# VHH binders against Oxysterol-binding protein-related protein 5 (OSBPL5), part 18

Target 1, 118 residues: Oxysterol-binding protein-related protein 5 (OSBPL5), of Homo sapiens (Human) (q9h0x9r126to243)
Amino acid sequence: VVIMADSLKIRGTLKSWTKLWCVLKPGVLLIYKTPKVGQWVGTVLLHCCELIERPSKKDGFCFKLFHPLDQSVWAVKGPKGESVGSITQPLPSSYLIFRAASESDGRCWLDALELALR
Below, E stands for the ipSAE of ESMFold2; O stands for the ipSAE of OpenDDE; V2 stands for 0.75 times the mean of E and O plus 0.25 times the DockQ between their complexes.

## First folded at step 18 (VHH; framework vhh_8k46_1)

Design y1 (from x3 with S31D; at its last look DockQ between E and O 0.87; V2 from the best seeds 0.68)
Fold by OpenDDE, look of step 18:
Structure y1 (fold): chain B 118 residues (1-118), chain A 122 residues (1-122)
Amino acid sequence: as target 1 above (118 residues)
Amino acid sequence: AVQLQASGGGFVQPGGSLRLSCAASGFTFSDYVMGWFRQAPGKEREFVSAISYSGDKTYYAKSVKGRFTISRDNSKNTVYLQMNSLRAEDTATYYCAASEYFDFWPEEYDYWGQGTQVTVSS
């Protein structure tokens, strides 16, 4: 069951933003390069994550998923048993920073994620 | 050039109070989240408090919540940290920092000031 699916910008380790397709399901956040099936990037395990809003005067709406013990938030395999994700910019192992295009979109994501983290 | 100058540190007895100030220059102060971090000898730098760009949101570490109060005056480009009911474990070098985004992690802050020493001892 898909709870929410939309594009978000995700910040890499080089502090650059990449637009990625994000699919929220119960317990997991699936990240794809595009909405096209087969370009799976990674799966974030939500049971080990906490969520914070990152207020700013910048455009968009920023939030952060992170492991409270600084451990990996990533699943080892994809939804179809993939062992290797599609190539993208290097992403952090213990956290992800997201940016939605608008506050309204961002708030929707926060609400959805807060429910999914429980 | 960006500058963050912290002041107000010193020696105080347990239960005492201090007020830290950090004067900022070289950037648009009102566009930044301002934060305080501290580092004790042999320990990692840790989050203490932060305040949103408008001051409408404040954040505190659990260890200081209820004792410390962060505030800012955008007209003066200054952020403050009122520290009450100080404890020995509050002894550390305190650093003022600025970030475009709020974060608990020091690596996410863009600018740092010089540290001001706070020593709480009998």
Scores: ipSAE 0.663, ipTM 0.839, lowest interface PAE 0.7, mean pLDDT 95
Fold by ESMFold2, look of step 18:
Parts: C-alpha cells; sequence; structure tokens
Structure y1 (fold): chain B 118 residues (1-118), chain A 122 residues (1-122)
C-alpha cells in the first residue's frame, strides 16, 4: 500500500537537483522519473537507512537518507522484477539528499519516513 | 573573497581547555551553518561540531559531546569552540567551515578556514 507519493528534488555528489517521483510504501521508497511514465529509477531499502534533517535558511525543506556504514541503500530489483533501474543521472550508492518544496510538505515526508524506518 | 580565519589553537596538557575562534568575511554569515572539523596526521577529516544559522540548534560528535561547546555571534561574524577536558586524542588541526545546510560530511561545506593546531600532550 502507498503511504505517500509526491515529487521531490533529489541530489547526490554533483549538488545538482533533479525532480523525481517518490512513492513511499512500508519499508521502501520507490523512485521514478515521472508519475506518468513510471520509469523506475531505483528503490531505497529503508530498513538499512538513517534519516537526518538538514536545516537551512533557504526555502524548502532538506533531508538526507543514508546508510550509516556506507553500504548500498538500493534494492537490486524493481517492483516489477526490473534488473536495472533507469540511469539518467549518477546517484550515490549509500545516500540521497532530498528537498521538498515547503516546510509543511517536508515535515509530512519526514514524519512518514520516520515511521517507515521502524 | 570569502575568508574564514581560525585562531586560538596551542599546546595544552590533558584536562586543559582552549577556546577556538573563527572570524568570517565575504559572505552573509547569518545565512550559514558553521561547523568545526578536525584532522590528525594520517587520518580522515572528521566532524566535531556545528551550529545552525541562527544559533538555535547545535550538533556534536559523540567523542566531544559534553566537553566541547559551539557558539556564534552573528554581530561579530564569528563562531567559537570552547574545548574543555582535553585529551590526547583531541590533538589535530581544527578547521572551521561554512555551509548553507547542516551536514556531518565535510564535502557538503562550501567554505573552509586555514585551520589552527591543537596539541594535547603531557
Amino acid sequence: as target 1 above (118 residues)
Amino acid sequence: AVQLQASGGGFVQPGGSLRLSCAASGFTFSDYVMGWFRQAPGKEREFVSAISYSGDKTYYAKSVKGRFTISRDNSKNTVYLQMNSLRAEDTATYYCAASEYFDFWPEEYDYWGQGTQVTVSS
């Protein structure tokens, strides 16, 4: 069951934001290029992740999911058995940085992710 | 140009105290998270402490929590690190850094100071 779905800006080491479609389900965060085409980018395994808020004076709400031992956060197969995700931007293996458009949207995401990490 | 000038390092015996200062110029100091990192010879640069842009949130590495206190004075564009109960393992070059976002990771910080040496030895 889908807990939450929305577009979020995501980045890794390149510090360049990419808007991706994020779908939260128990234990996983599914990432797609867009909601319409559904091209799977990757699936984050939440059980191995930690979550931190990244406070800033800038608009929006920033947070990070990461593996505390620097291991991969990605599932090897997609939700329909895909073996390789769509790769249009290099994303790091052990973390992702997210930005929601507003504080309220970001707070909702953080609360939902905290529960899904349990 | 952006400048971060760290000072206040020195030699101290175990159990002693030092106060580091980092004076900033060339950017809007009150928009930035300020952090302290340290690096001992042959080791990776590691997080020590950070303070939010307004000063309302502070962060500490486990190894320094309870012994070190970070503070900032936005009217003087300066961040401080009060280091108490110093131990030999605190010996390192201490760097101040600035980022628009809080993070533990050095690669997320945009501006760096030259560092100040802290040596704790009997």
Scores: ipSAE 0.560, ipTM 0.793, lowest interface PAE 1.4, mean pLDDT 89
ESMFold2 (binder alone), look of step 18: mean pLDDT 84; pTM 0.835

Design y2 (from x3 with D56E; at its last look DockQ between E and O 0.90; V2 from the best seeds 0.61)
Fold by OpenDDE, look of step 18:
Structure y2 (fold): chain B 118 residues (1-118), chain A 122 residues (1-122)
Amino acid sequence: as target 1 above (118 residues)
Amino acid sequence: AVQLQASGGGFVQPGGSLRLSCAASGFTFSSYVMGWFRQAPGKEREFVSAISYSGEKTYYAKSVKGRFTISRDNSKNTVYLQMNSLRAEDTATYYCAASEYFDFWPEEYDYWGQGTQVTVSS
C-alpha cells in the first residue's frame, strides 16, 4: 500500500540537492531516481528513524530523517530483492535531508511520516 | 566578515546560574537560526539549544530542558542562553552558532563563535 508518492529533493553528502521520486509505504520510504520502474535508489527503514522539521527562510520545506544512534537508515535489499541501487550522488548513511517544493507539500509529508514512524 | 562573539561564561557552584550572550555581525541575523553547542574535554560537541528566526520556536537538548532558556533580540543581533540549576555535567566550552536551517548536528551550522568556558564546581 502506497501512502503517498511525490518528488522530493534530497541533499547529498556534498550538500547538493537531487530531485528523487519518493514512495512512502508502511514502515519504509522507497527512493527512486525516477518514477519509472527499475530506478530504485534505496529504501529507508522508518522504524529506526526520527523526524525533525528544519525551518528555513529558503524556498521549500525541509525536514530530516535520522537515526538517533547514528546508524544506517538504509535497508540492505530493495523491494524486489535488489542488492545494488541506481547510481546517484552520495547520500548520507545515518540521515537524509529532504526538501519539498512548498510548505503545503512539506506538511503533508511530515504528517504522513509522523504516522508512518509510529 | 562574519563574527560571533560569545560571553558570560565563568565559574559557578552547582545550582547556580549563568547567562551567555552571543553578539553576531557580518550576516543577516534574522535570517539565521541561532544555536548553542557545548564541548566537554574528551567529548564530542553536542547540541544544547537553538532558536528560530523570530524566536517563535525553541529547541533544547533533553539534558538541559527545563533548566536552560534560549532567547534572541534581533534588534541587537544577539542570542542568549539563560542557564539555571547548573550541574557539574554542564561544565564545558559553550559555542554560539548560526545556520540557515535548524539542526541538532553541529556540521549543519554555517558560522561559529569562539568558545566561552562554563565551569560548574563546588
Scores: ipSAE 0.479, ipTM 0.775, lowest interface PAE 1.1, mean pLDDT 94
Fold by ESMFold2, look of step 18:
Structure y2 (fold): chain B 118 residues (1-118), chain A 122 residues (1-122)
Amino acid sequence: as target 1 above (118 residues)
Amino acid sequence: AVQLQASGGGFVQPGGSLRLSCAASGFTFSSYVMGWFRQAPGKEREFVSAISYSGEKTYYAKSVKGRFTISRDNSKNTVYLQMNSLRAEDTATYYCAASEYFDFWPEEYDYWGQGTQVTVSS
């Protein structure tokens, strides 16, 4: 059961954006390299996360998903039992920063994630 | 070169008020989020307040909300922090900082001022 899926730019400590395919399901955010091949990068466990908007004058819409106690947000197994995902750049264990292509896309993501965080 | 110059600190009794100023140069001030952070001896820098590039959105740490007011004047390249109802636990060096994006974490801010000391003591 897919709530939302789209490409988002993602970064961590290196401040360099990587475009990844994000699939929102109840309780999890699945991250893949591309939509066609579906190569799993990682799964974010939403139940332990908090969400903030990161306003900017720059185009797009930026937000941050993080563990408030600085613990890992990643599931150990992928949706098909994978033990390790494919990562195109180093991602931190306790947070991710996202950028949607437009303000409206970003607000849709923020609203959907707020509901999914419960 | 980018400069952020904080001023307006001093000694004040509990319940008193101070207004901090931070004058900016070397970047397009109206395109940046401005923030205030503070650090007491032996503690980590902590978020106090931030204001969006246009001034339309403001953010406050829970410990200061309702007592502190952030504002900016883009025509003077200056951000302010009005500090009311000061308490002993507000004693710290206060730093202004600039970032293209809002964040609570100091690691996300690119430019930092030298700080101004605020001391709240009887």
Scores: ipSAE 0.544, ipTM 0.784, lowest interface PAE 1.5, mean pLDDT 88
ESMFold2 (binder alone), look of step 18: mean pLDDT 84; pTM 0.842

Design y3 (from x3 with A50V; at its last look DockQ between E and O 0.85; V2 from the best seeds 0.51)
Fold by OpenDDE, look of step 18:
Formats: sequence, C-alpha cells, structure tokens
Structure y3 (fold): chain B 118 residues (1-118), chain A 122 residues (1-122)
Amino acid sequence: as target 1 above (118 residues)
Amino acid sequence: AVQLQASGGGFVQPGGSLRLSCAASGFTFSSYVMGWFRQAPGKEREFVSVISYSGDKTYYAKSVKGRFTISRDNSKNTVYLQMNSLRAEDTATYYCAASEYFDFWPEEYDYWGQGTQVTVSS
C-alpha cells in the first residue's frame, strides 16, 4: 500500500540537491530516480529513523530522517530484490535531508512520515 | 569577520552548575540557529544542544536532556548553555557553532568558536 508518492529534493553528501521520486509505504521509504519502474535508488528503513523538521531561511520546506545512533538507514535490498541501486549523487548513510516544494507539501510529508514511523 | 567567543567554562564538582555564553559577531545572528557541541579527549565531537532562530525550538542530546538548557538573546547576539547537575562525563571542551539550518550534525554548522573547557571533577 502506497501512503504517499511525490517528488522531493534530497541533499547529497556534496550538499547538492537532486530531485527524486519518493514512495512512502508502511515501514519504508522507497526512493527512485524517476517515477518509472526500474529506477530504484534505495530503500530507507523507517523503523530505525527519527524525523525532525529542519527549518531554514532558504526556499522550500526541509525535514530530516536520521538514525539516532548514526547507523545506516538503508535497506540492503530493494523491493524487487535488487542489490544495487540506480546511480545518483552520493547520499549519506545515516540520514537524509529532504526538501519539499512548499510548506503545505512538506507538512503533508511530515504527517505521513510521523504515522509511518510508528 | 565572523567570531564566536565562548566563555564560562571552568572547574566544578559533580552536581555543580556552569553557564556558558557565546557572543557572536560578523553575521546576522538571528538568521542562524545556534548550537553547542563538546569534545572530550580521545572522543569525537558530539552534539549537545541547538536552538532555533527565535528560540522557539530547542533540541538536546539524550545525555544532557533535563540537565542542560539552551537559550539565546538576539538583542545581544549571544547564546547560552545552562548546565546543571554536572557529571564527570560532561567533562569536555565545549564549542559554540552557528548554522543556517536547524540540525544536530556538526558538518551542517558553518561557523565555530574556540572551545571553552569544562572540567567536572571531585
């Protein structure tokens, strides 16, 4: 069951933003390069994550998923058993920073993620 | 030039209190969140606390929650860290830092002050 699916910008380790397709399901956040099937980038395990709003003076609404013990938030395999994700900019292992296009969209994501983290 | 000057460190017995201050200059103070970090010898720098732009939001490391209080006075360009019920494990060099983003990770902080030593010992 898909709870929410939309594009978000995700901040890489080089502090650049990449637009990625994010699919929220119970317990996991799937990240794709595009909405097209087969472009799986990674799967974030929500059971090990905490969520914070990340206020900034910049445009967009930011939030952060992170492992409280600084461990990996990523699943080893994809939804179809993939062992290697699609190439994208390097992403952090223990956290992800997201940016929604608007506050309203961002708030929707926060609400959805808060429910999914439980 | 950006400057963050921390003060208030010193020697204190377990159970004692200290209040750290960090005076900022050279940037728009109210446009930055302010954080405290600490580093003990042989350990990595760790997050202690962060306060949002207006002070309406704060966050604390689990190890200091309930004992430490972060506050700020934007009219004075100063951030404070009230440390109560100090423990030996609180011994560290404490650093004040500024970030454009509310965050717990040191790599997200743009400006750093010189450290002030806090030693908790009997």
Scores: ipSAE 0.371, ipTM 0.711, lowest interface PAE 1.3, mean pLDDT 93
Fold by ESMFold2, look of step 18:
Structure y3 (fold): chain B 118 residues (1-118), chain A 122 residues (1-122)
Amino acid sequence: as target 1 above (118 residues)
Amino acid sequence: AVQLQASGGGFVQPGGSLRLSCAASGFTFSSYVMGWFRQAPGKEREFVSVISYSGDKTYYAKSVKGRFTISRDNSKNTVYLQMNSLRAEDTATYYCAASEYFDFWPEEYDYWGQGTQVTVSS
């Protein structure tokens, strides 16, 4: 069951944003290139993650999912056995940084993620 | 030029307290998130604490939560770290740093201070 789905801008250590389709389910965050094509990029295992808001004076709303012990947050395979999908640049193994378009969108994501982490 | 000048370090016995200060200049302080990091000789720099640009949000490393308090005074362009119940493992050089985003990864921080030494001796 899908709790929430929307596009979010995602980055890692390279400070350039990639817009990806994020689907939240209990315990996992599924990441795809687009909603209609459905090309799987990766799955974040939320049980190993912590969530932190990244307040800024800049536009949008920023937050981070990370492994507190710097271990991988990624599932090895996708929901249908897919291996790691294509991405413009490799995402880091232990964290992801997200940006929602507005504060209200970002607050909705944080609220949903807080529940899904359990 | 941007400057972050940390001070207030020193020698203290276990269980003691210190208050660190970091005076900032050369950038719009109230638009920046401020963080404290520390590094002991031979170890990697580690996150200690961070405070949002307005001061309304803070975050602490698990090893210091409940003992350390970060605060800021935007009218004085200064960030502080109150360090209570100090332990030997808190011995390190403490650095203040500035970022446009609230974060605990050193790589996200644009400006760094020179550091102030804290030594906790049994």
Scores: ipSAE 0.422, ipTM 0.711, lowest interface PAE 1.8, mean pLDDT 88
ESMFold2 (binder alone), look of step 18: mean pLDDT 86; pTM 0.858

Design y4 (from x3 with S54E; at its last look DockQ between E and O 0.86; V2 from the best seeds 0.58)
Fold by ESMFold2, look of step 18:
Structure y4 (fold): chain B 118 residues (1-118), chain A 122 residues (1-122)
Amino acid sequence: as target 1 above (118 residues)
Amino acid sequence: AVQLQASGGGFVQPGGSLRLSCAASGFTFSSYVMGWFRQAPGKEREFVSAISYEGDKTYYAKSVKGRFTISRDNSKNTVYLQMNSLRAEDTATYYCAASEYFDFWPEEYDYWGQGTQVTVSS
């Protein structure tokens, strides 16, 4: 069951932000390029992740999912058996940094992710 | 140019106290999270403490929680670390750092001070 779905900005390894479609389900976060096309980018395995808020004076709301042992957070295959995700720039292997458009949107994401993690 | 100038280090006996200061210039101090990291010879830099841009949220490594207190004064562009009940394991060079976002990871901090030495020994 889908817990939450929305666009989030995700930071690439070159510190540039890309707006991606994120779908939260129990245990996984699915990432797509767009909601209409649904081109799969990657799937985060939440059971191995920890979550922190990254407070800032900047607009929006920043948070981070990371593997505490610096191992990959990514599932090997997509939800339809995809072996290679579609990506416009490299993403980190052991963590992801997200930015929601507003503090209220970010709070909703944190609450949903904390439930999906536990 | 951005500068972070850490000071207040020195020699202390176990159980003693020190207060570190870090004076900032060249950026909007009140928009930045300030952090303290430390590095002993042969070790990687490790997180010690951080404080949010408004000063209302503070963060501590488990090894220092209850003994160290971070604070900031945005009118003086200065962050402080009060270090109490010092132990030999606290011996290190202490660095202040600044980031637009809170993080534990030193790689996420944009600006770094040159450090101040803290030595705790009998």
Scores: ipSAE 0.569, ipTM 0.797, lowest interface PAE 1.4, mean pLDDT 90
Fold by OpenDDE, look of step 18:
Structure y4 (fold): chain B 118 residues (1-118), chain A 122 residues (1-122)
Amino acid sequence: as target 1 above (118 residues)
Amino acid sequence: AVQLQASGGGFVQPGGSLRLSCAASGFTFSSYVMGWFRQAPGKEREFVSAISYEGDKTYYAKSVKGRFTISRDNSKNTVYLQMNSLRAEDTATYYCAASEYFDFWPEEYDYWGQGTQVTVSS
């Protein structure tokens, strides 16, 4: 069951933003390079994450998923048993920073994630 | 040049109070979240408190919540940290920091001041 799916910008370790397709399901956030199936980047395990809003005067709406103990938030395998994700910019292991295009979109994501983290 | 100058540190007995100040220059102060971090010997730098651009939102570490109060005066480009009911475990070097967005992690802050030592001891 897909709770929510949309494009978000995700900040890499080099502090650059990449637009990625994000699919929220119960307990997991799937990240893809594109909405096309087969370009799986990674799976974030939500049970080990906490969520914070990141207020900013910059454009967009930012929030952060993070492991409170600074451990990996990533699943070992993808939804189809993938062992290696599609190549993208290096992403942090213990957290992800997201940016939605608008506050309204961002709030929708926060609400959805808050429910999914329960 | 960006400068953050912290002051107000010192020696205090347990249960005492201190007020830290950080004067900022060289950037648009009201466009930055201001924060305080601290680092004790042998420990990692940790988040203490932060305040949003206009002061409408404040954040605190669990360990200091209810005892510390962060505030800012944008007309003076200054952020403050009122520390009450100080404990021995509050002993650390305190650093003022600035970021365009809020974060608990020090690596996300853009500018840092020199540390001011706070020592709580009987």
Scores: ipSAE 0.394, ipTM 0.715, lowest interface PAE 1.4, mean pLDDT 93
ESMFold2 (binder alone), look of step 18: mean pLDDT 84; pTM 0.838

Design y5 (from x3 with V33I; at its last look DockQ between E and O 0.90; V2 from the best seeds 0.62)
Fold by ESMFold2, look of step 18:
Structure y5 (fold): chain B 118 residues (1-118), chain A 122 residues (1-122)
Amino acid sequence: as target 1 above (118 residues)
Amino acid sequence: AVQLQASGGGFVQPGGSLRLSCAASGFTFSSYIMGWFRQAPGKEREFVSAISYSGDKTYYAKSVKGRFTISRDNSKNTVYLQMNSLRAEDTATYYCAASEYFDFWPEEYDYWGQGTQVTVSS
């Protein structure tokens, strides 16, 4: 069921980056504080999202998932019925900006996400 | 101090052409994505076009693709917008902007020019 899992830096509403554990499954992207169980942050509903690259001269690889109608991208409950995710920096409601450590890692994520968005 | 100075606007007939220029100073121009946005009276600022720091990638709003061409000259710290086949709907103030990352949302751009007016009317 798991298509891909790795750490990614995710940008908060205050434009600071937090390293989070991202697990890609068909139709959803699960976000945890660490690879360990019990620290769910949120779940992105991929079928309502579009994906763009955010090219830059800076190191790493940046991309964005967003709702084209500016609506929430988040599932209301976690995979174990959680109603409130683990406390993190505030995250945007209608989009997420990600940074992979390298261009090759970022390309792998984009390829996997493009398939999962279908 | 960062400055983005847009110029080249004016009055043109439908079907006409204009070339906008935006001269940059106060930052490392060759490290930034350059973009053009426009705003008509009573409307929100909207994305028109963007070009990567090296010029190897270009982006266009659907409404202008095939009619507008963005380019840059990093030796002159200048970005250009060639506007062909102009229509009444292209009437707006055109702004150049700079960001470290590509995006089509104005909120993601760090530096903004003062704009140049383009008016397309018979």
Scores: ipSAE 0.581, ipTM 0.807, lowest interface PAE 1.3, mean pLDDT 90
Fold by OpenDDE, look of step 18:
Structure y5 (fold): chain B 118 residues (1-118), chain A 122 residues (1-122)
Amino acid sequence: as target 1 above (118 residues)
Amino acid sequence: AVQLQASGGGFVQPGGSLRLSCAASGFTFSSYIMGWFRQAPGKEREFVSAISYSGDKTYYAKSVKGRFTISRDNSKNTVYLQMNSLRAEDTATYYCAASEYFDFWPEEYDYWGQGTQVTVSS
């Protein structure tokens, strides 16, 4: 069951933003390069994550998923048993920073994630 | 040049109070979230408190919540940390920091001041 799916910008370790397709399901956030099948990047395990809003005067709405013990938030396997994700900019291991295009979109994501983290 | 100058540290007995101040210059103060971090010897730098641009939102580490109060005066480009009911475990070097984004992690802050030592001991 897909809770919601949309594009978000995700900040890499080099502090650059990449637009990625994000699919929220119960317990997991799937990240894809594109909405096309076969472009799986990674799977974030939500049971080990906490969520914070990142207020900013900059455009967009930012939030952060993070492991409270600074451990990996990533699943080892993809939804189809993939062991290697599609290549993208290097992403942090223990956290991800997201940016939605608008506050409205961002709030929707926060609400959805808050429910999914419970 | 960006400058953050912290002051107000010192030696205090348990249960005592201190008020830290951090004067900022060289950037648009009201466009930054201001925060306080602390680092004890042999420990990692940890989040203490942060305050939003206008001061309408404040954030605290669990360990200091209810004891510390962060505030800011944008007309003076200054952020404050009122520390009450100080404990031995509050002993650390305290750092003022600025960020365009709120975050608990020090690596996300753009500017840092020099540390001011706070020592709580009987």
Scores: ipSAE 0.476, ipTM 0.762, lowest interface PAE 1.0, mean pLDDT 94
ESMFold2 (binder alone), look of step 18: mean pLDDT 84; pTM 0.834

## First folded at step 19 (VHH)

Design z1 (from x3 with S52T; framework vhh_8k46_1; at its last look DockQ between E and O 0.88; V2 from the best seeds 0.65)
Fold by OpenDDE, look of step 19:
Structure z1 (fold): chain B 118 residues (1-118), chain A 122 residues (1-122)
Amino acid sequence: as target 1 above (118 residues)
Amino acid sequence: AVQLQASGGGFVQPGGSLRLSCAASGFTFSSYVMGWFRQAPGKEREFVSAITYSGDKTYYAKSVKGRFTISRDNSKNTVYLQMNSLRAEDTATYYCAASEYFDFWPEEYDYWGQGTQVTVSS
């Protein structure tokens, strides 16, 4: 069951942003390069994550998923049993910073993720 | 040049109170989240409190919630930290910091002031 799916920008370890397709399911956040090709990038395990909003004066709406013990938030396998994700910019292991295109979109993600984290 | 000047630290007995101040200059104060961090000897720098641009939102570490209060005066470019019911474990060097984004992690903050020492001891 898909809770919601949309594009988000995700900040890499070099502090650059990449637009990625994000699919929220119960317990997991799936990240893909594009919605059509379905190239799986990674799976975030939500049971080990906490969520914070990151207010800013800049465009977009930012939030952060993080492991409270600074451990990996990533699953080892993809939804189809993939062992290696599609190549993208290097992403942090213990947290992810997201940016939605608008506050309204961002709020939708926050609400959905808050429910999914429970 | 950006400057953050913290003051108000000192020696206090357990249960006592202190008020820290941080005067900012060199950047648009109202466009930044202001935060306080602290570092005890042999420990990592940790989040204490933060306040958003207009003071609309405040954040506190679990260990200080209910005892500390953060506030800001944008007309004076100053952020404050009222510390009540101080404990021995609050002993640390306290740092004022500024960031365009709120975050709990110090590496996300852009500007830092010099530390002010707070010592809580009987």
Scores: ipSAE 0.747, ipTM 0.876, lowest interface PAE 0.7, mean pLDDT 95
Fold by ESMFold2, look of step 19:
Structure z1 (fold): chain B 118 residues (1-118), chain A 122 residues (1-122)
Amino acid sequence: as target 1 above (118 residues)
Amino acid sequence: AVQLQASGGGFVQPGGSLRLSCAASGFTFSSYVMGWFRQAPGKEREFVSAITYSGDKTYYAKSVKGRFTISRDNSKNTVYLQMNSLRAEDTATYYCAASEYFDFWPEEYDYWGQGTQVTVSS
């Protein structure tokens, strides 16, 4: 069951942002290039992650999912058996940094993720 | 050029106190999260404390919470670390750092000071 779905900016390894479609389900966060194309980028295994807010004076709302032991957060296969994800830029292996467009959007995501991590 | 000048370190007995200062220039201080990190010889730099750009939120490593207090004065472009109940394990070089976003990872901080030595010993 889908808990939440929306676009978020995700930061690549060179600190540049890419807007990706994020779908939250119990235990996983599915990441796609766009909702219309639906190309799977990766799946985050939430049971291994911790979540932290990253306050800033800049616009939007920033937060981070990370593996506390610095291991991969990614599932091996996609929801339809995909073996390799589609990607616009390289993403980190053990963490992801997200930015929502507004504080209210970001707090909604943070609340939903906190529940999904439990 | 960006400059972060840390001071106030020294030798102190266990249980003692020190107050560190970090004076900043060359960037818009009031728009940055300020952090303190420390590094003992042969060890990785570790998070100590951080304070948001306005000072409305503060963060502490578990090992220092309740003993250390971070503060800032945006009119003086200065961040402080009050260190109480010091222990031998607090011996390190202390660095101030600046970032647009809060994080406890040193890699996320853009500007760094030269550090000030704190030595806690009988």
Scores: ipSAE 0.684, ipTM 0.855, lowest interface PAE 0.9, mean pLDDT 91
ESMFold2 (binder alone), look of step 19: mean pLDDT 84; pTM 0.835
ESMFold2, look of step 20: ipSAE 0.466; ipTM 0.762
ESMFold2 (binder alone), look of step 20: mean pLDDT 84; pTM 0.835
OpenDDE, look of step 20: ipSAE 0.667; ipTM 0.842

